# VHH binders against Profilin-1 (pfn-1), part 40

Target 1, 132 residues: Profilin-1 (pfn-1), of Caenorhabditis elegans (q9xw16)
Amino acid sequence: MSGWNAYIDTMTAAAPSIKRCAIVGAADGSVWARTEADNVFKASEEELKTFVALFNDVTQVPAKGADIEGVHYVVPRTEESLIFGKKENTGFFAVKTKSAVLIAVYEGPNEVAAQVRKAVESMQTYLNNAGY

## First folded at step 21 (VHH)

Design uk17 (from ui7 with K107P)
Fold by OpenDDE, look of step 21:
Structure uk17 (fold): chain B 132 residues (1-132), chain A 123 residues (1-123)
Amino acid sequence: as target 1 above (132 residues)
Amino acid sequence: QVQLVESGGGMVQPGGSLRLSCAASGFTFSSYAMSWVRRAPGKGPEWVSYISGSGKSTHYADSVKGRFTISRDNAKNTLYLQMNSLKPEDTALYYCAVGGPQPPPLPGETQPWGQGTQVTVSS
């Protein structure tokens, strides 16, 4: 579909617990690529606009949480280019590159979180090295 | 499957104008940002502009700011690029693509762009 879809496929394949993924513009939350079909990523442009804006000041995010696909997640902590959230046996990892935000939504116990994080951070590193 | 068909290219003199169109099909057009990219002879691809799915947000490369305008008609599944004040350095094959600035192709992958439309700026 697009050049970005290959990156979606790579992230999705990196961990079985990853259910949905999206690559969006860091500046505006616009969707560049996403999982489709049975695993369609359903966040709206307006929701994503709000979400990517959280990276402007990540220190405030744990106090208020984060919303993705109409679901509210608790955010235990943040890093400069990393926001992750949890809700029961689900969660998300979102990392910011130079121009994009990569989002992976996963399902499973806390033990799977490390693999999901590795997947998105690996992609983050690759894209940053490429200037994206 | 995804199809992108570019049109509207041609030959113009410096300072002239062209309007490119991209007809999209095979996906939910309004759900995705769309980009224009171009490839000049002997050069790699250059991102030109992208617009959000809703059309509310637009972005431009520095080389075309103030001269080019990206827009879209979601009812017609069509992307547009109005090019004014054209320069010889704008000469390239122009492609439309899904998403924002296009990433490098991963190993074994090709860029899923259309056939492109040729823009030639020459006196």
Scores: ipSAE 0.920, ipTM 0.954, lowest interface PAE 0.4, mean pLDDT 95
Fold by OpenDDE, fold request of step 22:
Structure uk17 (fold): chain B 132 residues (1-132), chain A 123 residues (1-123)
Amino acid sequence: as target 1 above (132 residues)
Amino acid sequence: QVQLVESGGGMVQPGGSLRLSCAASGFTFSSYAMSWVRRAPGKGPEWVSYISGSGKSTHYADSVKGRFTISRDNAKNTLYLQMNSLKPEDTALYYCAVGGPQPPPLPGETQPWGQGTQVTVSS
């Protein structure tokens, strides 16, 4: 497997509720790695370019929400390097590192969200410490 | 299974030019960004450049900016690196890789790179 694919596998193993996952460039939304096979992450490069740009001013994101894979999510609140959204029994967590954005889309009851957040934030910390 | 085969390396004098190629297979090439990385003697790997899946966005390390140009042909599943104004410090084994700047290998894993192509710049 590719180097970045190992990081995808690590996040999905840490949180089984993650259905799809991607690692993209923070500067341009380019896809570096993603889940494949039965759970392909399907966001286009253009959509991801728009998404990663949300991190330039996270304070405005709750007012308009966020779109991933053609799905619109309500964003209750944001943090400096964290955007998360909800839709029915689904949601996403997106965290920004020095050079990348990690995106995890999950499905399940609200209590699974904590595990998903922990998985992506743990990876965020690891990559930041490594200079990525 | 992802397969990457680098070619186009050689020996040139300072100020010379080379064009590297990377043949990719085993994945949807156009869906992913691609990078060039290099390893000089006695040094760790250095990221050189990456290009988005569509080819619309390119990025370069400061050490090669203005001299190197990354490009791709998605119809041929091929990545390229045009290297102009070569310097002795560009001497290295060059690899192509999936994604942007390459992360460190996780414990128990190795870099998923091919054998690379050797570039030697010497007078």
Scores: ipSAE 0.931, ipTM 0.960, lowest interface PAE 0.4, mean pLDDT 96
Fold by OpenDDE, last read:
Formats: C-alpha cells, sequence, structure tokens
Structure uk17 (fold): chain B 132 residues (1-132), chain A 123 residues (1-123)
C-alpha cells in the first residue's frame, strides 16, 4: 500500500461496480497503486506505457480502441483527459490528471457506468486542484 | 503489511555524497514504482525522485536533477538514492514511498512512509 492506495479505496467505495482500479504515472505508465487481493489490476508496465500514451492524441483512440489487462475495449468517444471503453457488460474509465492516469474497470449493466465515471472524474478534479 | 525502512543518512559537508537505501517488504516490490520524498525543517514534504517498477524509467525533481540518481534492486527488494554534490538545502528527513510523487493525505489517512533517514549537509 501507499498514500495513493487511499485514493484507490475512495474510488472503489464511490462506485461498487468497479472491479479493478489503478493509478499510474502519466509519463511512463508505472504503477503507483492498484487494487489487490481478489481484484488485482493486472496490466503490465509495458501495456500501461502504451495506454497512457493514448492521451497524447485521444482523437485517434475511437478508431482503434484501447487495451487494458489484455482485453480490447471499444471506445465510443474521447475527451481531452478522458478515455472510456465498453465490452459486453464490462467497461473502463480512464482520466488523466497533471501527473497520473486513473483507471477503473467495472462490470455491470450500462446504468452503473455513470457512477463509475463520476467517481473517477471527481478524483481527477480533486487531484488536479491539489497539483497532481 | 507494507514495511519500508530507510537508511544511509548522515552528516556531510557541502559537495559531499551519500547513498540512501530503502528496504521494502510486505508487497510485490517489482510491481510498483518507488519514490524518494524529503521533508526539511519547517517545510512540507517534497518529492525528490521516482523509478518505475522495472527500473527502466526514472524521474527527478528539478532541484536534484543531475546530482541525484535513483535505482533499485528488485531481487533484494531495495531502493537506492545516490546523492552527489550535496547542498545545505538538501538537508532533510528522507523517506521512501510506494508509487510516484506522493499525494496529499486524504481526511482520516496518514502517509505510509517509514521512519526516514536524516541527511544533514553542513560545513
Amino acid sequence: as target 1 above (132 residues)
Amino acid sequence: QVQLVESGGGMVQPGGSLRLSCAASGFTFSSYAMSWVRRAPGKGPEWVSYISGSGKSTHYADSVKGRFTISRDNAKNTLYLQMNSLKPEDTALYYCAVGGPQPPPLPGETQPWGQGTQVTVSS
């Protein structure tokens, strides 16, 4: 655990449909914190390096999708600091802060997605205001 | 239970060198980036450097860039900080931490750092 683990716990508490969650370095995809135990976030450093690089040009991401933990997601659209994807009854939200990328993988009906988005975007705002 | 034990601090003259070590246990060390953070008297924590889990990526605060080198030995679960060309303003208690630059503690939370190792640079 780390100081960042508290942020993981906050996001997962805010959205129970989040199955796995990670905070990684925006510059290199290095793992700063992640869910563990029964819900280990399993993306490799190399995969995450590729993933965080998507934020360099989010406009191209919908055309090619995004991969997390070896799973390919369809990306309907992107925003400057937001990438989200869908696959069947699962999906992810990834938001970029000044120094980090927050990734939440969720499972459930489409209705739960709004809560997951709110959780990660709230954290994004908090961290940005704190200078992170 | 995550445990971090810093060592290697001491008193040196300006221009001197020190090598800090951080012994980590209680988690999969190689899976996480690791940071050095320092707290000078009367000041808040300052992020110093971090290194990715694999060790392939390193980052430094501008205040230490070119003088400090972060490294790790994943086989030994140990993080290092080689500090060269030390300055009086480097005087601080140095901590190692899991992850990159350390965020502010959330309400009700504490920083999960070790006891730290004291570095004093003085003539």
Scores: ipSAE 0.931, ipTM 0.960, lowest interface PAE 0.4, mean pLDDT 96
Fold by ESMFold2, last read:
Order: sequence, then structure tokens, then C-alpha cells
Structure uk17 (fold): chain B 132 residues (1-132), chain A 123 residues (1-123)
Amino acid sequence: as target 1 above (132 residues)
Amino acid sequence: QVQLVESGGGMVQPGGSLRLSCAASGFTFSSYAMSWVRRAPGKGPEWVSYISGSGKSTHYADSVKGRFTISRDNAKNTLYLQMNSLKPEDTALYYCAVGGPQPPPLPGETQPWGQGTQVTVSS
């Protein structure tokens, strides 16, 4: 597919609770890579454009929540380049680099959230160090 | 079975124009951003341009802004690059790729490239 697929594969291997994953352009929400086949990440380009814009002011996101794949998440926590969303037994972590936003949607209790966060942040760090 | 087939290269004089095509199959073309990438002799890959899945958002490297135009036809699963005002430094093997600017390789990973299409700008 693309060189971005290796990043998708690395994240899903590092945290098996990740069910769907995507890498999108930070400027426009365009899809650069995503999980496919049985675990297709299905968010519209319009939804992703709105989603990546949340990083323009992360302090407002907990009050608003976030929408991915037509699902509304409560956002209990943000950091300058990270958004964590929850809905029932599912959640997501999204991290921003200069060029991209990495999104991982997981299932499982809160105990697995640390694995998912570590998986996406590892790739964020690798990309940031390379200027991406 | 993603397949990307580049065409439209050739030899032109400085100031000339070429239009490159990339025929895509084996995936939902309209769902993904697409890039053009080039490799000049003795150099690694250089990202040239990308276009969003819908075609509504376009991005260019500074070295080609104002001279190159990326476009796509989602009904024909085809990506295009219109290259005008060509310079000798545009000489390269041109490839299309899925996604935005190609990432740094992860350890042990190899980027799969097609054959590409050669653009040679010489007088």
C-alpha cells in the first residue's frame, strides 16, 4: 500500500487492543493510511477535517467531545499534541505531529489505555524527530 | 494487490511540459490521498506533491510550486501531474504513492516502488 502502512502495522502490533487505526494529514484530514479489510477505519474526509482541527485549541476539546467514524466520544484528557476519547468500552488516542495525526481506536477496559497511548506516542516521537 | 502504474514521461527541452499519469487499482482510490515522488540520479526520494482523496486539497514542494499541478479523476482511478516550465533539475524517475509525503522508513522496512516514469530535461 504505502510506506505509512508500516506505521499502522507497528502500532497495531504493539497494542493488540487497537481495533482500527489511521494516519491522516494534519492540514486537511486526508487519509494517508488506515486499517483495511475486516477492520476498516471508516471516517469521512469532512469528519476528519473537523477532527484534526481540534488540535488548534486542545483546551476546548473536553467541553465539546470528539467525533470519529460517526461516534461521539467524551474527551476526559488532552495535552498539547494528544487527545484521549472514551465511549463505554471503547476509546481512542490521537496524537499530532508536524505533518500528520495518528489515530488509534481501541476496545477494552481502561487498563489497556496505557498500551494504546504508548503505541501511538512511540510513532509520534519517531516522526517528530524526523521532522514529520 | 495494490498496483500503481506510472506513465507519460519522456525527454523534453528546458521550458517544456509533460503530463504524467498514474493508473491505480486494488484499493478504494477515492478514499486515499495520493502523492508524486521523484528520484534524481544519485539522490534519495523527494516528495513532489499530494492531493486529498476528494481532490479538494492540494500540496506542493516549494521547488515545484507554480509550475506543477496535481489532479485526480476518481471515476477513472487515475492520478495526474501536469509539469510546466520544466528545468534540468526536474530530471528524475517519477513515482506515484498512496498517502501524503512518504514517511521516514522504520527499521527493517523497505519502501515498495513501481517502475516509475522517466522525465529527462536536457538541451
Scores: ipSAE 0.789, ipTM 0.890, lowest interface PAE 0.8, mean pLDDT 91
Fold by ESMFold2, look of step 21:
Structure uk17 (fold): chain B 132 residues (1-132), chain A 123 residues (1-123)
Amino acid sequence: as target 1 above (132 residues)
Amino acid sequence: QVQLVESGGGMVQPGGSLRLSCAASGFTFSSYAMSWVRRAPGKGPEWVSYISGSGKSTHYADSVKGRFTISRDNAKNTLYLQMNSLKPEDTALYYCAVGGPQPPPLPGETQPWGQGTQVTVSS
């Protein structure tokens, strides 16, 4: 059993607008945990490897956007350890810790984006404080 | 329901070899990274190695690099750990787990461990 599933559950409970979520290895994009069943997070290993590499230089990401689950997002802004992507009424937040990248894909208007960001950053902070 | 069953442990002399197996069921095995974790007597869990879902990416703790090899057979839903040049310090109960290195538990959460497979290295 993966202890990472509790992190997935905590994020989705804190922000119900999150529809799909994953925790992947920062080094290789390998899937450590994800939403399953009716809300399967569907990204290939190759796509996730490319995605986590975006954190190697976040300043270049707004110019080229980002792909997750075969969907292309414009990236209006990034921060040192955060990438925000948007496409119409959907978006994602991804945050990097020492060991992992946490990805949450949400649906809804701009007012729910703050909830999603808070949910993901709360887990990022918890992991950072524990040395992960 | 996710099930992981470890096997292949035993007693071996220093310098010997063992091959551990982990039979997986109840989930799409090839979609997930898999880890080996060990618990030595009187110690907490120590992450040993993980391998990506496709098997293309492998990672090792410094204490086992060059001696242990993680692999998987996605057609058989089986994870392996080939352990060579075994040392008394490798004595532990070995478990497989889904994902990379196990995270810190969230408040109020505990992670139950299965039975594992015992590896004992002694003269």
Scores: ipSAE 0.783, ipTM 0.888, lowest interface PAE 0.8, mean pLDDT 90

Design uk2 (from ui21 with K107P)
Fold by OpenDDE, look of step 21:
Structure uk2 (fold): chain B 132 residues (1-132), chain A 123 residues (1-123)
Amino acid sequence: as target 1 above (132 residues)
Amino acid sequence: QVQLVESGGGMVQPGGSLRLSCAASGFTFSSYAMSWVRRAPGKGPEWVSYISGSGKSTHYADSVKGRFTISRDNAKNTLYLQMNSLKPEDTALYYCAVGGPQPPPLPGEHQPWGQGTQVTVSS
């Protein structure tokens, strides 16, 4: 579909527990690429606009949590360019690059979280090195 | 499958105007941001502008800000680029693409852009 779809495919292939992914504009939450079909990433532009704005002050996010695809996640902690959330046996990792936010939604026990984080941070590093 | 067909290019003198169009099909057009990208001879691709799926947010490269306007008609699955005050350095093949600024192609991948439309600015 687009050049960004290759990045979606790379992230989804990196961890079996990843169910849905999206790459969105850091400035406005606009969708650049996402998983489709049976694994369609369902967050709206308005929701994503709110989500990416969380990176403006990540220190406040643990107190209020984060919403993705109409689901509310508890956010245990944040880093400057990383927001992750948990709900039961699901969660998400979101990392910010220079121009984009990469989001991976996963399903599984806590043990799978490390692999999901590695997948999105690896992509984050790649894109940052490329100036994106 | 995704199809992007650019049109509206041509030859104009410096200071002239052109309006490009991109007809999109094969995906839910309104769900995605859309970009214009250009490639001048002997140079790499340069991102020009992108617009959010809803059209509520627009962004421009510094080189075209104030001169170019991106817009879209989701009912027609069409992306537009109004180019005013054209300069010789705007000469390039112009492509439309899904998403924001376009990433580098991964190994084994190619840019899934259309054939492009040629814009030539010359006196």
Scores: ipSAE 0.918, ipTM 0.952, lowest interface PAE 0.4, mean pLDDT 95
Fold by OpenDDE, fold request of step 22:
Structure uk2 (fold): chain B 132 residues (1-132), chain A 123 residues (1-123)
Amino acid sequence: as target 1 above (132 residues)
Amino acid sequence: QVQLVESGGGMVQPGGSLRLSCAASGFTFSSYAMSWVRRAPGKGPEWVSYISGSGKSTHYADSVKGRFTISRDNAKNTLYLQMNSLKPEDTALYYCAVGGPQPPPLPGEHQPWGQGTQVTVSS
């Protein structure tokens, strides 16, 4: 479908705990690629627009949390280009590149989070090095 | 199966105008941003413009900003590119693509673009 789908597939293959995944425009939250079929990433364009805007000031995000696919996540902390959240046995990692935001929603205990983080940060590094 | 079919290209003089179309099928068109990219002779692909799924946001490369306008009709599954004030440097094969600026192909992957439509700007 999209050249970006290969990147989705790479992240989901690297971290099996990822249930849904999307690559969206950092400027507007537009969807460039996402998981489909049984694992459709369901966030609306409007919600994603709000979400990507969180990267404009990540220091404020822990105080208010973040919403993805209508689910509210607690955000323990943030980094300059990293927002991650938790809710019960689920969570997400979102990383920002030059032009995109990579979002991975996972299911499992905290122990699986490290692998998910590694997957999205690895892709972040790859894309940054490529100028994207 | 995803299909992208570009049309509307042609030969025009500098300062002329063209309107490109891209007919999309095989996926939920309105759910995705769409891009135009172009490949000039002897050069790599260049991202031109992209538009969000809803059409509410548009973005342009500096080289075409103020001259090109991207739009879409989600009811018709069609992407458009209005090109005004064309320059010889705009000569290229123009492709439509799903998503924003197109990433490099990963090993073993290809760019899932259509056949392209030729735009030639020459006096």
Scores: ipSAE 0.933, ipTM 0.960, lowest interface PAE 0.4, mean pLDDT 96
Fold by ESMFold2, fold request of step 22:
Structure uk2 (fold): chain B 132 residues (1-132), chain A 123 residues (1-123)
Amino acid sequence: as target 1 above (132 residues)
Amino acid sequence: QVQLVESGGGMVQPGGSLRLSCAASGFTFSSYAMSWVRRAPGKGPEWVSYISGSGKSTHYADSVKGRFTISRDNAKNTLYLQMNSLKPEDTALYYCAVGGPQPPPLPGEHQPWGQGTQVTVSS
């Protein structure tokens, strides 16, 4: 559907524990690409607008948590351009570039979280190096 | 299968106006941001504007701010670009695309462009 779909496919292939994934505009949370079919990433534009705004001050996010697809996550860790959320046996990593936020929602124990983080950060680095 | 069909181009004098349309099918149009992209002679693609899926958020390249207006009609699965105060440097083949500004291609990947619609601005 978009040149962004190749990024979705690369992340999901690199970390099979990723169940749903999206790439959204950093300015407004608009959906540029997402997993579809059996694994549709279902978040409203309003929810995504609120979500991407968390990157305006990541130091406040652990106190608030984060909502994606109507699910509330505890946020134990943030970095300037990364938010990690957990709820039971599921979690997410979100990374911000100049233009976009990449979101991967996964299932599995803590051991798979490193694979998911690596997958999203690899694409973040590629985009950063290209000025995106 | 995603299909995007551009129309509304033509030849116009500097200072004139045109309205481009993009008919979309094969996907849930209202769920996705949409862009206009242009390719001038001898140039690579230049992102022009994008609009969010709901239509509530719009973004423009500096070169077109104040002159171009992006809009969409989700009931008709149609994207629009109103182009006012046209300049010779706006001459290009205009395309619509799904998503915001198109990313750098990953190795071995490319985005196939459709036919586009030609805009020619000349004295």
Scores: ipSAE 0.788, ipTM 0.889, lowest interface PAE 0.8, mean pLDDT 91
Fold by ESMFold2, look of step 21:
Order: C-alpha cells, then sequence, then structure tokens
Structure uk2 (fold): chain B 132 residues (1-132), chain A 123 residues (1-123)
C-alpha cells in the first residue's frame, strides 16, 4: 500500500500493547497510513486536523487535553515534538516530524507506556535524520 | 490487494498540457491521502503532490506549484494530475502512491512501484 505501512508495522511489532496506530500529515491531519481490519484507526480528517494543530503550541495542550477516535485524554505534560495522553487503562503517544505525526494508541497498565514511547520515538528519530 | 494503475502520459511540446489518471482498487480509497511521484531519467523518486482523503487539502512541490493541479473522484476511486505549462524538466515516469510524501525505506524493506505513465516534454 504505502511506504508508511512499514513504519506502522515496525511500531506495532516493537510495542505489542499498541492497539491502533496512524501516520498523518502534519499540515492537515490527512491519513497516510493506519492500522486496518480488526484494529482500524477510526479518527476523522476533521478530528485529526484539530489534533495535529496541537503541535503548533504544545504548552497549551495540558489545559485542553486531546481527542483521538472520539476519546478524550488527559495530557499531563508535553515536549516540543511529543504529546501523550491518558484515559483509564489506555493512552496514546504522538510524535511530530517535519512532515508527519505518528500516533500510537495503546492499552495496558502504565508500565508498558515506556515501550510505546520508545517505539514511536525510534521512528521519529529515523525520519528526522532523513529530513522527514 | 492494493492496485494502482497510472495512465494519460505521452509526448508533448514545452508549454503543453497532459492529464494523468490513477485507478485505485483493493483499499478504502477515500480514507487515504494520495500522492503523485515522478522519476526523471537518472534520478530517484521525487514527490510531486498529495491530496487528502476527502480532497479538501492539496499540497505541491515548489517546482510544480501553480502549474499542476491534483484532484480525486472518490466515487470512481480515481486520482488525477492536471499538468499545464509543461517544461522539459517535467520529463519523467509518473506514479501514484498511497499516502503523503513517501518516507525513506526501512532496512530490508522494498516498495514495488507500478508501471507508471511516461511524460516526455521536448521540442
Amino acid sequence: as target 1 above (132 residues)
Amino acid sequence: QVQLVESGGGMVQPGGSLRLSCAASGFTFSSYAMSWVRRAPGKGPEWVSYISGSGKSTHYADSVKGRFTISRDNAKNTLYLQMNSLKPEDTALYYCAVGGPQPPPLPGEHQPWGQGTQVTVSS
């Protein structure tokens, strides 16, 4: 399908707690790749456009929280190119590169969050080093 | 199985126009951004343009901005590229692809390209 699908597959293999994953355009939230079938990532373009715009000022995000797939997450803190959210026994990590935002939605106790973060940041680093 | 079939290329003089088509099947076309990518003689792939799944957002490489227009018809699962004011440097094999600008390949990964459609701009 998309050369971006290999990035989806690498992240889900590296962190099995990831249930859904997407790569979207940083400028417009358009879907470039996503998990499909039983684990389809179901956010609309409109929701994703709002979501990627959060990276325009990450300092405002903890006050607002974030919505992905119609689920509202608390965002405890942010970094320049990283937003993560929590809701009950689920969460997400999202990282921004020059052209894309990589989003991973996971389930499980907080102990697995480090694996998810490492998985998305590994791909972010690879893309950043290539100018993407 | 995802299939993308390009057509509409040909030979044209500088300043001419062509309209490329890409017939898509095997996936939910309207859910995904789509790109045009070109490969000029002796060069690697160069991203040209992408359009969001809904068609509401379009993006262009600087070299084609103002001359090329990307569009899609989601009812027909078809992507288009209208190319106006063609220049010799637009000569390339043109491909469509799913998603935005294609990323660097991961180690051990290979993305098979289709046949593409040849665009040749010369006097």
Scores: ipSAE 0.804, ipTM 0.896, lowest interface PAE 0.7, mean pLDDT 91
Fold by OpenDDE, fold request of step 22:
Structure uk2 (fold): chain B 132 residues (1-132), chain A 123 residues (1-123)
Amino acid sequence: as target 1 above (132 residues)
Amino acid sequence: QVQLVESGGGMVQPGGSLRLSCAASGFTFSSYAMSWVRRAPGKGPEWVSYISGSGKSTHYADSVKGRFTISRDNAKNTLYLQMNSLKPEDTALYYCAVGGPQPPPLPGEHQPWGQGTQVTVSS
């Protein structure tokens, strides 16, 4: 595969604990690429529209949490372009680029979270430098 | 495997109109945003427009805003681009693509576009 799917493959290869991930439009939550087959990313366009809007004011997100694929996550804290959540032995990292939001959902102990974060932030940096 | 086939191009005079089509297969069409991109002679690829999977959200490059309209028919797995008030600078090979504005190809990768459809605007 090529295009945006190549970026999905790069992130999942960098962090094996990622179970599902997607690249969506920062403006509208539209899906540009996602994991498929047994690990299909299942968030609806409407849910993603709500999710990407969280980046308009990240300071409010810890108080209410975040929903992805119908699952509610606790959000301990946020950064300007980073939202992450936890639920039992699962979690997610979402980073915003110039034009997109990268979302990675993972499973595993807290130790795997660092690798997942590194994978999505590395891609964030790459895309920002490329103007995306 | 993703397959995209563009059609509808041609030669028109300035101020004329064309309607492009893109037939998509090999993936769940309605689940993904779709884009039009173009490559003019001697220039790199330029993003033109994209539309969300549901068709509820549309976006345009400043160079085509007010003149071009992107739409889709999910029942037919087809993407469209209505091009009005065409200008010579719109002359290019037009491609459709999955997703929003298209990222640079990663090392060893190629652009997953079809053969494209040629649009020529000339007096």
Scores: ipSAE 0.931, ipTM 0.959, lowest interface PAE 0.4, mean pLDDT 96
Fold by ESMFold2, fold request of step 22:
Structure uk2 (fold): chain B 132 residues (1-132), chain A 123 residues (1-123)
Amino acid sequence: as target 1 above (132 residues)
Amino acid sequence: QVQLVESGGGMVQPGGSLRLSCAASGFTFSSYAMSWVRRAPGKGPEWVSYISGSGKSTHYADSVKGRFTISRDNAKNTLYLQMNSLKPEDTALYYCAVGGPQPPPLPGEHQPWGQGTQVTVSS
């Protein structure tokens, strides 16, 4: 069993527009937990290793965009520990902690993006306060 | 339903070796990182090591680096821990878990652990 799946459940409950979600190792992109069943988070370990490495220099990410689940996103904005990606009516927020990257893929208009960001940042803050 | 069954523990002298196994079922084993975690007498869980789903990436707690080797056989849905140069402080109940180092519990949550496998290093 993984205690990380409670984090997945908390984020998806807090922001219903989240359709898929994962928690991966910051060092290597390895999958620690993800949404399953009808909403399986479908990213390869190789893709996730490339994705988490974007946090090594977030200033370069807007020029490159980001790929998750085989989908290319425009990245209009980054912060030191946050990447926001957008494609049509879908998007993602990814946040980094010491040990992990939390990824939430959502659907909906711009108004739901704040809800998704708040959900992932809440878990990021909880982990940061615990040294994770 | 995820099931993890640990085995391979025993009693050894300081400097000895043991190999632990974890049989996994109920999920796509190769898709997930796997950890070893231990609980020494009177102490809470201590993360020991994790390995990525593919097996290409391994990570160790400082206290076991150079002595323990984590591995997996995805065809057999089995996780392993080779423990060499064992010390009395390695005495603990050893568990496997899905994912990397286990997070702090969220309010109202606790993690079920399996039976574990006892490692005792003495004399």
Scores: ipSAE 0.799, ipTM 0.896, lowest interface PAE 0.8, mean pLDDT 91

